# VH-VL binders against q9h9l3, part 18

Target 1, 176 residues: q9h9l3
Amino acid sequence: PRKMVAIDCEMVGTGPKGHVSSLARCSIVNYNGDVLYDEYILPPCHIVDYRTRWSGIRKQHMVNATPFKIARGQILKILTGKIVVGHAIHNDFKALQYFHPKSLTRDTSHIPPLNRKADCPENATMSLKHLTKKLLNRDIQVGKSGHSSVEDAQATMELYKLVEVEWEEHLARNPP

## First folded at step 1 (VH-VL)

Design F3 (framework fv_fezakinumab)
Fold by ESMFold2-Fast, scan of step 1:
Structure F3 (fold): chain C 176 residues (1-176), chain A 120 residues (1-120), chain B 111 residues (1-111)
Amino acid sequence: as target 1 above (176 residues)
Amino acid sequence: QVQLVQSGAEVKKPGASVKVSCKASGYTFTSYYMHWVRQAPGQGLEWVGWINPYSGDTFYAQKFRGRVTMTRDTSISTAYMELSRLRSDDTAVYYCARDWGYSSSYFDLWGRGTLVTVSS
Amino acid sequence: QAVLTQPPSVSGAPGQRVTISCTGSSSNIGAGYEVHWYQQLPGTAPKLLIYYNDNRPSGVPDRFSGSKSGTSASLAITGLQAEDEADYYCQSYDYSLSGEVFGGGTQLTVL
């Protein structure tokens, strides 16, 4: 728990027809849910599609956004050597152009005990919204203004804490 | 260029040990897990284990525990796999492969393989 | 014994479509872990063909596609060419084994 953070990123569409996902916001919280990092990030490529319904990102957020290269360095300093919790976290790491060690990565979309507690099939990749509603009785990602990466990172950490003891014991018995 | 260069073929007697090397270049060695995968002649791919070059942490498939040791040297961006107490059924091509995944690894870069032949 | 089940062989003529199945269980594909596919030409190392169920690396033609449902995944190859003759392997992660698992491989023969 001492060296554990949760991350959630928002991506915008770049490249042909906006099909490439580029990092445009990143939020990192500590074990207790306190914000360690939350910045809008300017992609190095032209933004074709803000994906505002999901990302919550609008053109005005880009005006004072931290350039990708600078933001990436700041984020990696926070993540390096820590247990990093996320939901479908490969998307976040891909957008960061970063590979975090598997032994230090916890993906709440692929923790079977978490799905069991939610009365969901272990074979399903459940959304963060669904797991948070089922297990924490809390609605996140509400409305049409896009998602809050801070809210998502906080929910992700709280979900992990529900299974932390049993999952860390499982990982100690069966190292990743 | 981004590549993994493996050591040359080895011929060993039963009971001996073999140590295969895998030298990475063109990327940050400590940012990716390194896996070892073997393939016996005419057979399928079999996962052996991984090493985290950053920490030195390892994990081995149950079949190989007690006989395999994975190490690395970050100063020369090289990973090693040592397999001891060799048996004839250890005859295989041993590949190192770079891990791009988080929960489910995918191997986007492979070494060319090292043939290890175990015979008397 | 391979953890993921693939048919040992599949065949097709040039221009045709073939599908290669990969069947897992509740501890791997059924648990939601992604499936990756590799192509291995004779005498060469495996090459990444499809990752995270349905994504193609740069340089892989769109004739190759992947899908996943329940405890199974499939690789589809359309417009078969002689150069596609190879062994194909699926791969996923198994949480009970805490490790990567491969299918037994499928030999594709282009008639």
Scores: ipSAE 0.000, ipTM 0.478, lowest interface PAE 15.5, mean pLDDT 87

Design F3a (framework fv_fezakinumab)
Fold by OpenDDE, second read of step 2:
Structure F3a (fold): chain C 176 residues (1-176), chain A 120 residues (1-120), chain B 111 residues (1-111)
Amino acid sequence: as target 1 above (176 residues)
Amino acid sequence: QVQLVQSGAEVKKPGASVKVSCKASGYTFTSYYMHWVRQAPGQGLEWVGWINPYSGDTFYAQKFRGRVTMTRDTSISTAYMELSRLRSDDTAVYYCARGYYRDSWYFDLWGRGTLVTVSS
Amino acid sequence: QAVLTQPPSVSGAPGQRVTISCTGSSSNIGAGYEVHWYQQLPGTAPKLLIYYNDNRPSGVPDRFSGSKSGTSASLAITGLQAEDEADYYCQSYDYSLSGEVFGGGTQLTVL
């Protein structure tokens, strides 16, 4: 099996004025889109802004949420040694307070062949929603209930698979 | 508390360079991208670019490429924006702003701005 | 000149409802990028007012609301107060320009 997973996280607002982004949900899927991890996560600090309409996180989701430190350990265990695919993945790693090796990271927001395939400028930063619609003819992040991290992770993996061969060859010739 | 403190006003001649500083406090400097936005007198906001304080990576608006340089000193949580070959139309208040990105950037913390005046 | 188009000015009496439009194109708002709004009081730096189309940061009263549809976005202010007099800017991303873009700004006057 491929040592590749896709990750997507949802964050809530903590700290002064709720402007600190804290991990509140993390979803990890394998190469086939199977969910390996999907947990609500309790931030160590008081939640000031759930950002529900965007994050999908509500207060009731925090009742039995996994404490951040525990969740972080679980997530890192899954990610270790894997190629980790994500969209604007630096946000996920920041929220996790963990940075995966650059050589094992794939950010679909910065893959020129992916943009080219979507008839977008190669050096532009395209949204996951836009790329998913263009290349997979699928609508994600629909409605006012917020994002689904599982859905987003799956979409991210599917997008990457479209350019996997070409991009992996590129990276082999140009290691980060 | 959480704030961005910018350097003082600058007066420059055309063709000169200016370097504005932005010191962050109250949060982890390297955990957030720092953006720069300027505003000419009586005009709207114009995005200049961003820097990743952690890696030092930068990305500039097309308009400023080749003329702007963003840097940072992590030891003092300070970001810098240098604009060279100054013109009169570069006269503006320059803001540093903390950015957050998922599918789009937004700026949740702003400095008070630095007025840069370019005049002969 | 600005990539996103806003009306130069709007006005309303205290207690009234006002709306500020932000018109983009297929390369920004129409491409699915979120719209954010900023309030700039006279002589001050901009302040985040709305993020991701319709989310309010803590401290922003619920009198302020945002929406997005098609290639346009809108900021609505209900129960207008004197303190709301300011300039308002919408912001999004334009992939054709590979950069963040702002509206031209709207000056709100409270009569």
Scores: ipSAE 0.017, ipTM 0.590, lowest interface PAE 7.4, mean pLDDT 91
Fold by ESMFold2-Fast, scan of step 1:
Structure F3a (fold): chain C 176 residues (1-176), chain A 120 residues (1-120), chain B 111 residues (1-111)
Amino acid sequence: as target 1 above (176 residues)
Amino acid sequence: QVQLVQSGAEVKKPGASVKVSCKASGYTFTSYYMHWVRQAPGQGLEWVGWINPYSGDTFYAQKFRGRVTMTRDTSISTAYMELSRLRSDDTAVYYCARGYYRDSWYFDLWGRGTLVTVSS
Amino acid sequence: QAVLTQPPSVSGAPGQRVTISCTGSSSNIGAGYEVHWYQQLPGTAPKLLIYYNDNRPSGVPDRFSGSKSGTSASLAITGLQAEDEADYYCQSYDYSLSGEVFGGGTQLTVL
């Protein structure tokens, strides 16, 4: 059986007027929610917009942050060959400049049974905050200090576990 | 109810200024950027700029720099766009729109628009 | 002129499939920036129809779909209905202009 991890990344704005999303933090947890990786990451480009309300990233976090090339290598070694769970995970893979096979990817923003359990339209893209509140009765991404990518990764894994048996059976019968 | 309520129509003379308001309700005002987009009668959509309601930071399209000012008041969840030195070709419906940013802006909630008419 | 190029009009009969193109350049769609689509019914504000190339918001029927390839994107509408008659706009970002950009809009007529 393949091992499973959950990932959540935080991005800051780089490039022209901060429009480009660049990786600035990555958290990876195992099946039980234990932290395997959690580092602030220094983008190779000048940071124009810290997006602190969402990212939780401030200038102080960049002082001893791991350079992007090094962090990317570390992260990819953890992800390669594993089932990777995320929420709107295409954003994380894009920031990592990484392709992960669809057969090993689980995106909790695109799992119809999960939406069904939350009384949401099956094909809608629901926020992690909404699904976590509805299904786990827990408030995440609360307050003014930005999101905790560890908290988000842990919530994402817990959400996936609610539908894991059903969804894995579906994928075995209907490969992506 | 998640909504953006804009101020009413304005008629202005060339050279005047106009200030349009956009009051947010039903969500955390500081969690989303507020964008402004205009549409001249019978024409397409044109992006004006954005304000981050959390920080007060702004960014304006090059065409409007020096004439537009965006502000907000977090105590009443209201964003403002002021356009100065108005010309007849500024006649347009001005929309506020909520933007969410992970990789790229998209506008998932729009105000009904404020018609600004500039005529002599 | 609009930065992203759309046909000014398209038409189809009820039940048919229609596609609306959105052509960009190397400084916007060609640079990898995502494409979003809006529907504007006469006299109303635009409504988000498709975001991040191919995702649908709650309440948008699966008859609407998006795609992106190279410097262009497309909006496909299947099972065309009378209530689909509207203006459709694509949107992306242009790094040479340092701003959000819209297509010129396409007026869909249901015959």
Scores: ipSAE 0.000, ipTM 0.486, lowest interface PAE 14.1, mean pLDDT 88

Design F3b (framework fv_fezakinumab)
Fold by ESMFold2-Fast, scan of step 1:
Structure F3b (fold): chain C 176 residues (1-176), chain A 118 residues (1-118), chain B 111 residues (1-111)
Amino acid sequence: as target 1 above (176 residues)
Amino acid sequence: QVQLVQSGAEVKKPGASVKVSCKASGYTFTSYYMHWVRQAPGQGLEWVGWINPYSGDTFYAQKFRGRVTMTRDTSISTAYMELSRLRSDDTAVYYCARELWSGYYDYWGRGTLVTVSS
Amino acid sequence: QAVLTQPPSVSGAPGQRVTISCTGSSSNIGAGYEVHWYQQLPGTAPKLLIYYNDNRPSGVPDRFSGSKSGTSASLAITGLQAEDEADYYCQSYDYSLSGEVFGGGTQLTVL
């Protein structure tokens, strides 16, 4: 049977001027919001910019972090064959250096019915924070200590559930 | 058991290039960053840059950009640092050093003395 | 000049305690980046002495200890011995330079 999970990754800046986004934390939750995976991940590249305000990641988190190659293998075993929900999920897959089939991918930043329910233009790219506030009346990513990827993954799954029936029917009639 | 074995001393003229090697053994070469650090005679340590042997990605200190190139050959577990357009003030011992996690160097090569003089 | 500031030299008598300071700024130690210390005996490569502020590698005696506070770090050596004569370097990371940074080094003399 088709299983569904939601993913959210935190990235740090690597490469010249910290412009490359490298995976540094990954959280995966199941349909009910239970945590299946949540690990700090050591990038294979030197960290230039922790982006702590957004990522919540500090150098201390890297001391016992799982090396990228090992973490990637663990994550891919969870994602393979499942419907994967995320927000702007192409960034997460890029950081994982992974291709997930489009037919099994759900991106809450590109679901027109979700924007309609939030009274936003259908083709606009709305932030996870905005959609969660408008549709779930819940404040996420609050404070200046960075985001919680667990909180973000849970919010993403709940947002998808609001349009799941409608969107799955749409995809069945209009395969990607 | 971890060892970093560097190439021998070099004497170069100003304007020449030098390529220093660092052969790793006793661990998985692609699992750790390799950094290059130099030390001019009687002076302190100066960071040059790093290479990720897994990806081939590099990052160089601003001072050396445009003159330094770091490469590796995973088949022989060897990292290389090439410095071009040498000046007399490039005279230094050049060390390779393995980085554990993001931060510190737990093993160092013995160094390669590069002398740049007329 | 070196990005992290260390005293050029420090001295002590056998059996006594010395401390070596390492002063940074808001873009390195002050930003929360960890401090590591290396010992360099004459004619040898540097050797890791302290990592992540206060941890010792296997084989380093507990006479060596580290600490970090604000924009500065310190290396403490107790029970000084003649074989402790060496250059000591602190190291951290600086986000404005996007690179590893070293102190200028401190020469320890055991009197």
Scores: ipSAE 0.006, ipTM 0.488, lowest interface PAE 14.1, mean pLDDT 87

Design F3c (framework fv_fezakinumab)
Fold by ESMFold2-Fast, scan of step 1:
Structure F3c (fold): chain C 176 residues (1-176), chain A 119 residues (1-119), chain B 111 residues (1-111)
Amino acid sequence: as target 1 above (176 residues)
Amino acid sequence: QVQLVQSGAEVKKPGASVKVSCKASGYTFTSYYMHWVRQAPGQGLEWVGWINPYSGDTFYAQKFRGRVTMTRDTSISTAYMELSRLRSDDTAVYYCARDSRYYYGMDVWGRGTLVTVSS
Amino acid sequence: QAVLTQPPSVSGAPGQRVTISCTGSSSNIGAGYEVHWYQQLPGTAPKLLIYYNDNRPSGVPDRFSGSKSGTSASLAITGLQAEDEADYYCQSYDYSLSGEVFGGGTQLTVL
């Protein structure tokens, strides 16, 4: 048995017209949902658009935020050698400028048995909010204050645990 | 004034255990990870593992798993590394080194503790 | 054996430039992990010389510089001085080993 963590990142808009997604918060939880890491992160570029409705990030969160270079090093040391669970996790890895081995990556937006349990087509990409409501009877990402990356990471781990046994057996027989 | 002071040289027989101490001063002990690194005579640096003095969490290099134990005592700002079932090829200078977090590397080093394993 | 490969020795004359390479793989430097460099003078503990690829700690002269590209890193020393004669080590992180890794070390001789 290999150690497993779940990750969720929040991004803000930088660059021309705020169209570049830059890391501004990262949360990592362990198998039981305990928080291992949760920091606001200061992008190296000027923030054009906080995207607060989705990110939950406001200017005050940047005052004592960890600079990107430092936060990236901390986060990568936590993720290394572990099975990392996320939802549409390629966006998180892109924001971290990081390549995690496919054999140790679990993306809850691309697990066919999870969609089947939710009465959705196996190859459809379902949102974290939809899967969490259908399978855990829990509402996440509610209100106007933005998403909680801790809440999202915890929900993602709980969703993976519903299919863990059958999916790990599938991956053992069909290595990536 | 930041300083890491290590315990004195040890001579041990094969099969014995050794416990090296590293006393920190001049900074908040629980705010930085402590690494242990060894260097055999005339050889290069070899990473042994780290301890988080705040939580007590540890992580060891694969080569040393099952033989090394890292602990700390926050009341005296001291970290310990214990290596068991010693072999002659464990003869080395053992360093403790602080992880600055800011530098992503080991920014303050102890002077080293020579451990000699002799038959 | 060392996970990161360094030349065992390099030499140069006073005032010259030398470069020390540190060759990794896809599981460490190639995966984007940072590289640190340490200088070890004879009979002393290692000293942090370069952190996070290309940054100098206070007190390290600007004739020392670091770079990283692909699966490799380099330490450049310009204006060589007799005091630079030492062993130099690179260090990174390897995700397949889940640990810190050092290069084998390079002995710099100033002729």
Scores: ipSAE 0.000, ipTM 0.469, lowest interface PAE 18.0, mean pLDDT 87

Design F3d (framework fv_fezakinumab)
Fold by ESMFold2-Fast, scan of step 1:
Structure F3d (fold): chain C 176 residues (1-176), chain A 120 residues (1-120), chain B 111 residues (1-111)
Amino acid sequence: as target 1 above (176 residues)
Amino acid sequence: QVQLVQSGAEVKKPGASVKVSCKASGYTFTSYYMHWVRQAPGQGLEWVGWINPYSGDTFYAQKFRGRVTMTRDTSISTAYMELSRLRSDDTAVYYCARVWDYGSGYFDLWGRGTLVTVSS
Amino acid sequence: QAVLTQPPSVSGAPGQRVTISCTGSSSNIGAGYEVHWYQQLPGTAPKLLIYYNDNRPSGVPDRFSGSKSGTSASLAITGLQAEDEADYYCQSYDYSLSGEVFGGGTQLTVL
């Protein structure tokens, strides 16, 4: 059986008016929620907007942060060949400048059975915070100044586990 | 039951400040953001800003920066919005409203509103 | 002026269908931010009617539905009833303003 991990990334604003999302933190947890990777990452471009209220990233986190190219190599070594779970995971892959096979990708923002269990329309895109509260009775993204990517990755894995058997059967019959 | 109870109507002179309170009950106060939205008589809704009751972090709409201050007291589950240097066009009903998420968050519970009248 | 554009008024007869539009721009609805809708009865606070484009809170009749496409969203009300007379507001987020934004409101009259 393939190993499964969950990922969550924090992005900061770079480029004109800070509108480009650049990777600034990545957390990866295993099936049981144990942390495999959690590093602050230094973007190659000047940070215009730390987006601290959402990202939790501050200037001091960048002082000894791992440069993007090095961090990307480390992260991809962990993800390659594994089933990767995330929430709106295309944003994380875009920030990593990485293509992960669709057959090995699980996006909890696009799993109809998960929305159904949360009493939400099957095709709606619900926030991680909403699904976690409805299905796990847990409050996330409450923190001091932004959310924790470790907390988000852990919640994402736990959400996926609620529908894992049903969804893996669906995917086996309907390969992406 | 789950509710937000706001302080009573205020009448202020131009240049004064007003502090509106919003007391939460029936839910975990620190689990939801508290936003403030105002509505001038006969006009639409205008967003003022938010406070995270857990952290005390705040964020204000650009129009109100330098004049608005949001605070909270977790021991009594109460949020406050203070608006200073009042003008006649600040006359409005001020609502507190609960938001589960940030960014594109929705206001699922509203206070009844506090009318603030700025008269000369 | 409101950031999101709504018609100032709409009207319909009992049993009819009406739609209320909410038009944004590239910095809000067009940037992919979700749309929420509120009903405000005279003299009351707004009440959540639709959230995240097309979800209904408990207690909201299925006669109310939402949709979103491109830079716009719509609220549809079927089987109009007299009790539906109210002001309706759309709401989204605008990244250029870094804040929540509202439509100007639409007054619904059931004739």
Scores: ipSAE 0.006, ipTM 0.490, lowest interface PAE 14.3, mean pLDDT 87

Design F3e (framework fv_fezakinumab)
Fold by ESMFold2-Fast, scan of step 1:
Structure F3e (fold): chain C 176 residues (1-176), chain A 119 residues (1-119), chain B 111 residues (1-111)
Amino acid sequence: as target 1 above (176 residues)
Amino acid sequence: QVQLVQSGAEVKKPGASVKVSCKASGYTFTSYYMHWVRQAPGQGLEWVGWINPYSGDTFYAQKFRGRVTMTRDTSISTAYMELSRLRSDDTAVYYCARSGYRYDWFDPWGRGTLVTVSS
Amino acid sequence: QAVLTQPPSVSGAPGQRVTISCTGSSSNIGAGYEVHWYQQLPGTAPKLLIYYNDNRPSGVPDRFSGSKSGTSASLAITGLQAEDEADYYCQSYDYSLSGEVFGGGTQLTVL
């Protein structure tokens, strides 16, 4: 059986007017919520907009940040061959410039049984904050300092565990 | 200790090409960008461009596009800058300098390679 | 011509304070891009002195400091010493040129 991890990334704005999202932090946790990886990552392009309110990234974090190519290599070694859980995970994979097989990808923003448990429309895209409050009775992404990617990855794994048995059985019968 | 060792001084005639080398040691060569910066005698610093040693991707300052080519050999941790169709005003000390994903400042610098273009 | 403007020379006596300015525009320092400073002793390669506006590498004494405001940056040297006699260069990024840019350099003379 394959191992399972959860991932959450923070992005900063690069390119014209800061419109390009570039990876600036990545957190990966195992099935039990233990941190396997958590590093600030320096984009190869100049940062125009730190997006600090949401990302939690400040200029000071960039001084000791891991180079993108090195961080990407480390992250991909952790993800390859594993079931990877995330929320709106396509954004994380874009920032990583990485393709992960759909058969090994679990996106908590697109799991109908999870929405059903939260009394939300099955095919709506609900925020991680909303699902975590509804199903885990836990407030995440609180305050002005930006989001904690570790906190978000841990919440994402816990959310997936609520529907894991049901959803894995569904995927075995209906491969993606 | 991180070190950049450059090739020795060159004397070239106008119209010739020159290829300068920069051998890196003391760090993972493919983890940092390599920049090239030149300085004409008694003048200031002028940025030429960079190479990403991991991918081989390059980017050159507008002034040098069409005349400069940057390459690397990862097996010997060495970066190269070749400048063609040399003119007398290309006479300068050419430095390699490390920068990149971890930071956008230049540290360390090679000791420089003097390229003299004269008839 | 250099993209960033520095005074061509500054001078001071031992123990004094000198300031070297680096003036940019809206496409570089004014766009929020960070400023780095290099010291070049006669006959040597430039050496990193200040990075990311106001940080010092290991081995650089605290009498060197940097600051940035608006479209300009400054390098301040307090307690001036004879061994500070060198050329000083600022560096930033210019998005209109899509490249790294340097100031013209400032020659510091210690009287």
Scores: ipSAE 0.005, ipTM 0.467, lowest interface PAE 16.2, mean pLDDT 87

Design F3f (framework fv_fezakinumab)
Fold by ESMFold2-Fast, scan of step 1:
Structure F3f (fold): chain C 176 residues (1-176), chain A 119 residues (1-119), chain B 111 residues (1-111)
Amino acid sequence: as target 1 above (176 residues)
Amino acid sequence: QVQLVQSGAEVKKPGASVKVSCKASGYTFTSYYMHWVRQAPGQGLEWVGWINPYSGDTFYAQKFRGRVTMTRDTSISTAYMELSRLRSDDTAVYYCARDLKYSSGWDYWGRGTLVTVSS
Amino acid sequence: QAVLTQPPSVSGAPGQRVTISCTGSSSNIGAGYEVHWYQQLPGTAPKLLIYYNDNRPSGVPDRFSGSKSGTSASLAITGLQAEDEADYYCQSYDYSLSGEVFGGGTQLTVL
């Protein structure tokens, strides 16, 4: 389908030693980069580690955060039936406890033509920050206060648009 | 009682691949990220990448992308680093090191595996 | 070449104080990323000496201390002892490289 969105999630640490990644923020943008969803999300489990350096999540964000069950319902209504673009998107879907069809999923960390354009090995997993700097000449994830999931989702959509025609043609001939 | 035991020294010809292992004991293997670091003879430390043993997620330094693959086997608490298309300048001691979470300092290191690429 | 700059060598006599500098940039230490220090005795693996700028692991004497200011960090060793003779490395994170970065290392000689 024509409808395409990009998603980026921030996770906090729950479970033993805080190594379980639990959803704590989700941002979704449309094809043009307009924000469709951006909420802090309260995990159902005790937060052991806010991972603030990367997530940008602090305890104050949890005070009025949307409970996981409600947020998940809202997010899934936006994603269902659309082509969903993300970077290392399996982690986002895992945190959402959601299966999105492979035929409608686009992972900018696993698109060989995108790496090729960035002068990177085709089968390597490159960071969103690196690809965005190389291909869009834009610095994201700047500073020490954690990442902006809106910024990351917007960058992810722009990266996909660089290879969209080529990659959609490839997928039509080589269905996942 | 935390131990990281690495596989023995390897001698390889240019163009070959090498797979170094790091067996963890004395802690919950999946609770700590594992980093790989190398050190060429007489040189400083160079970061190669990390693996999250819980998820299997990896991240590699730019210099090694396309040539390095990190994996783990949770049933035997062992992490692996495979480096392909070896060059003479890949000769180094390769270390595994345990990191609590996202660059928290690497508190336990393996003794290192010498990989020599020559001939 | 190393991303963080350390002096190649430093020396002192027993009982003295030495300081090892670690100079970064706006994309690493200057961006507020933590600095960790490792001690490497000859023929051994590195050992964590200081983590998160100024914290000591169990078993590390209080003669070792760390500090961070602006784009730089420092490791201070007081009451220098013969067994302190080793290579010392600083380590941080660089957001422009999206990776862990090391200093070039400093060889400490105890005279």
Scores: ipSAE 0.000, ipTM 0.459, lowest interface PAE 16.8, mean pLDDT 87

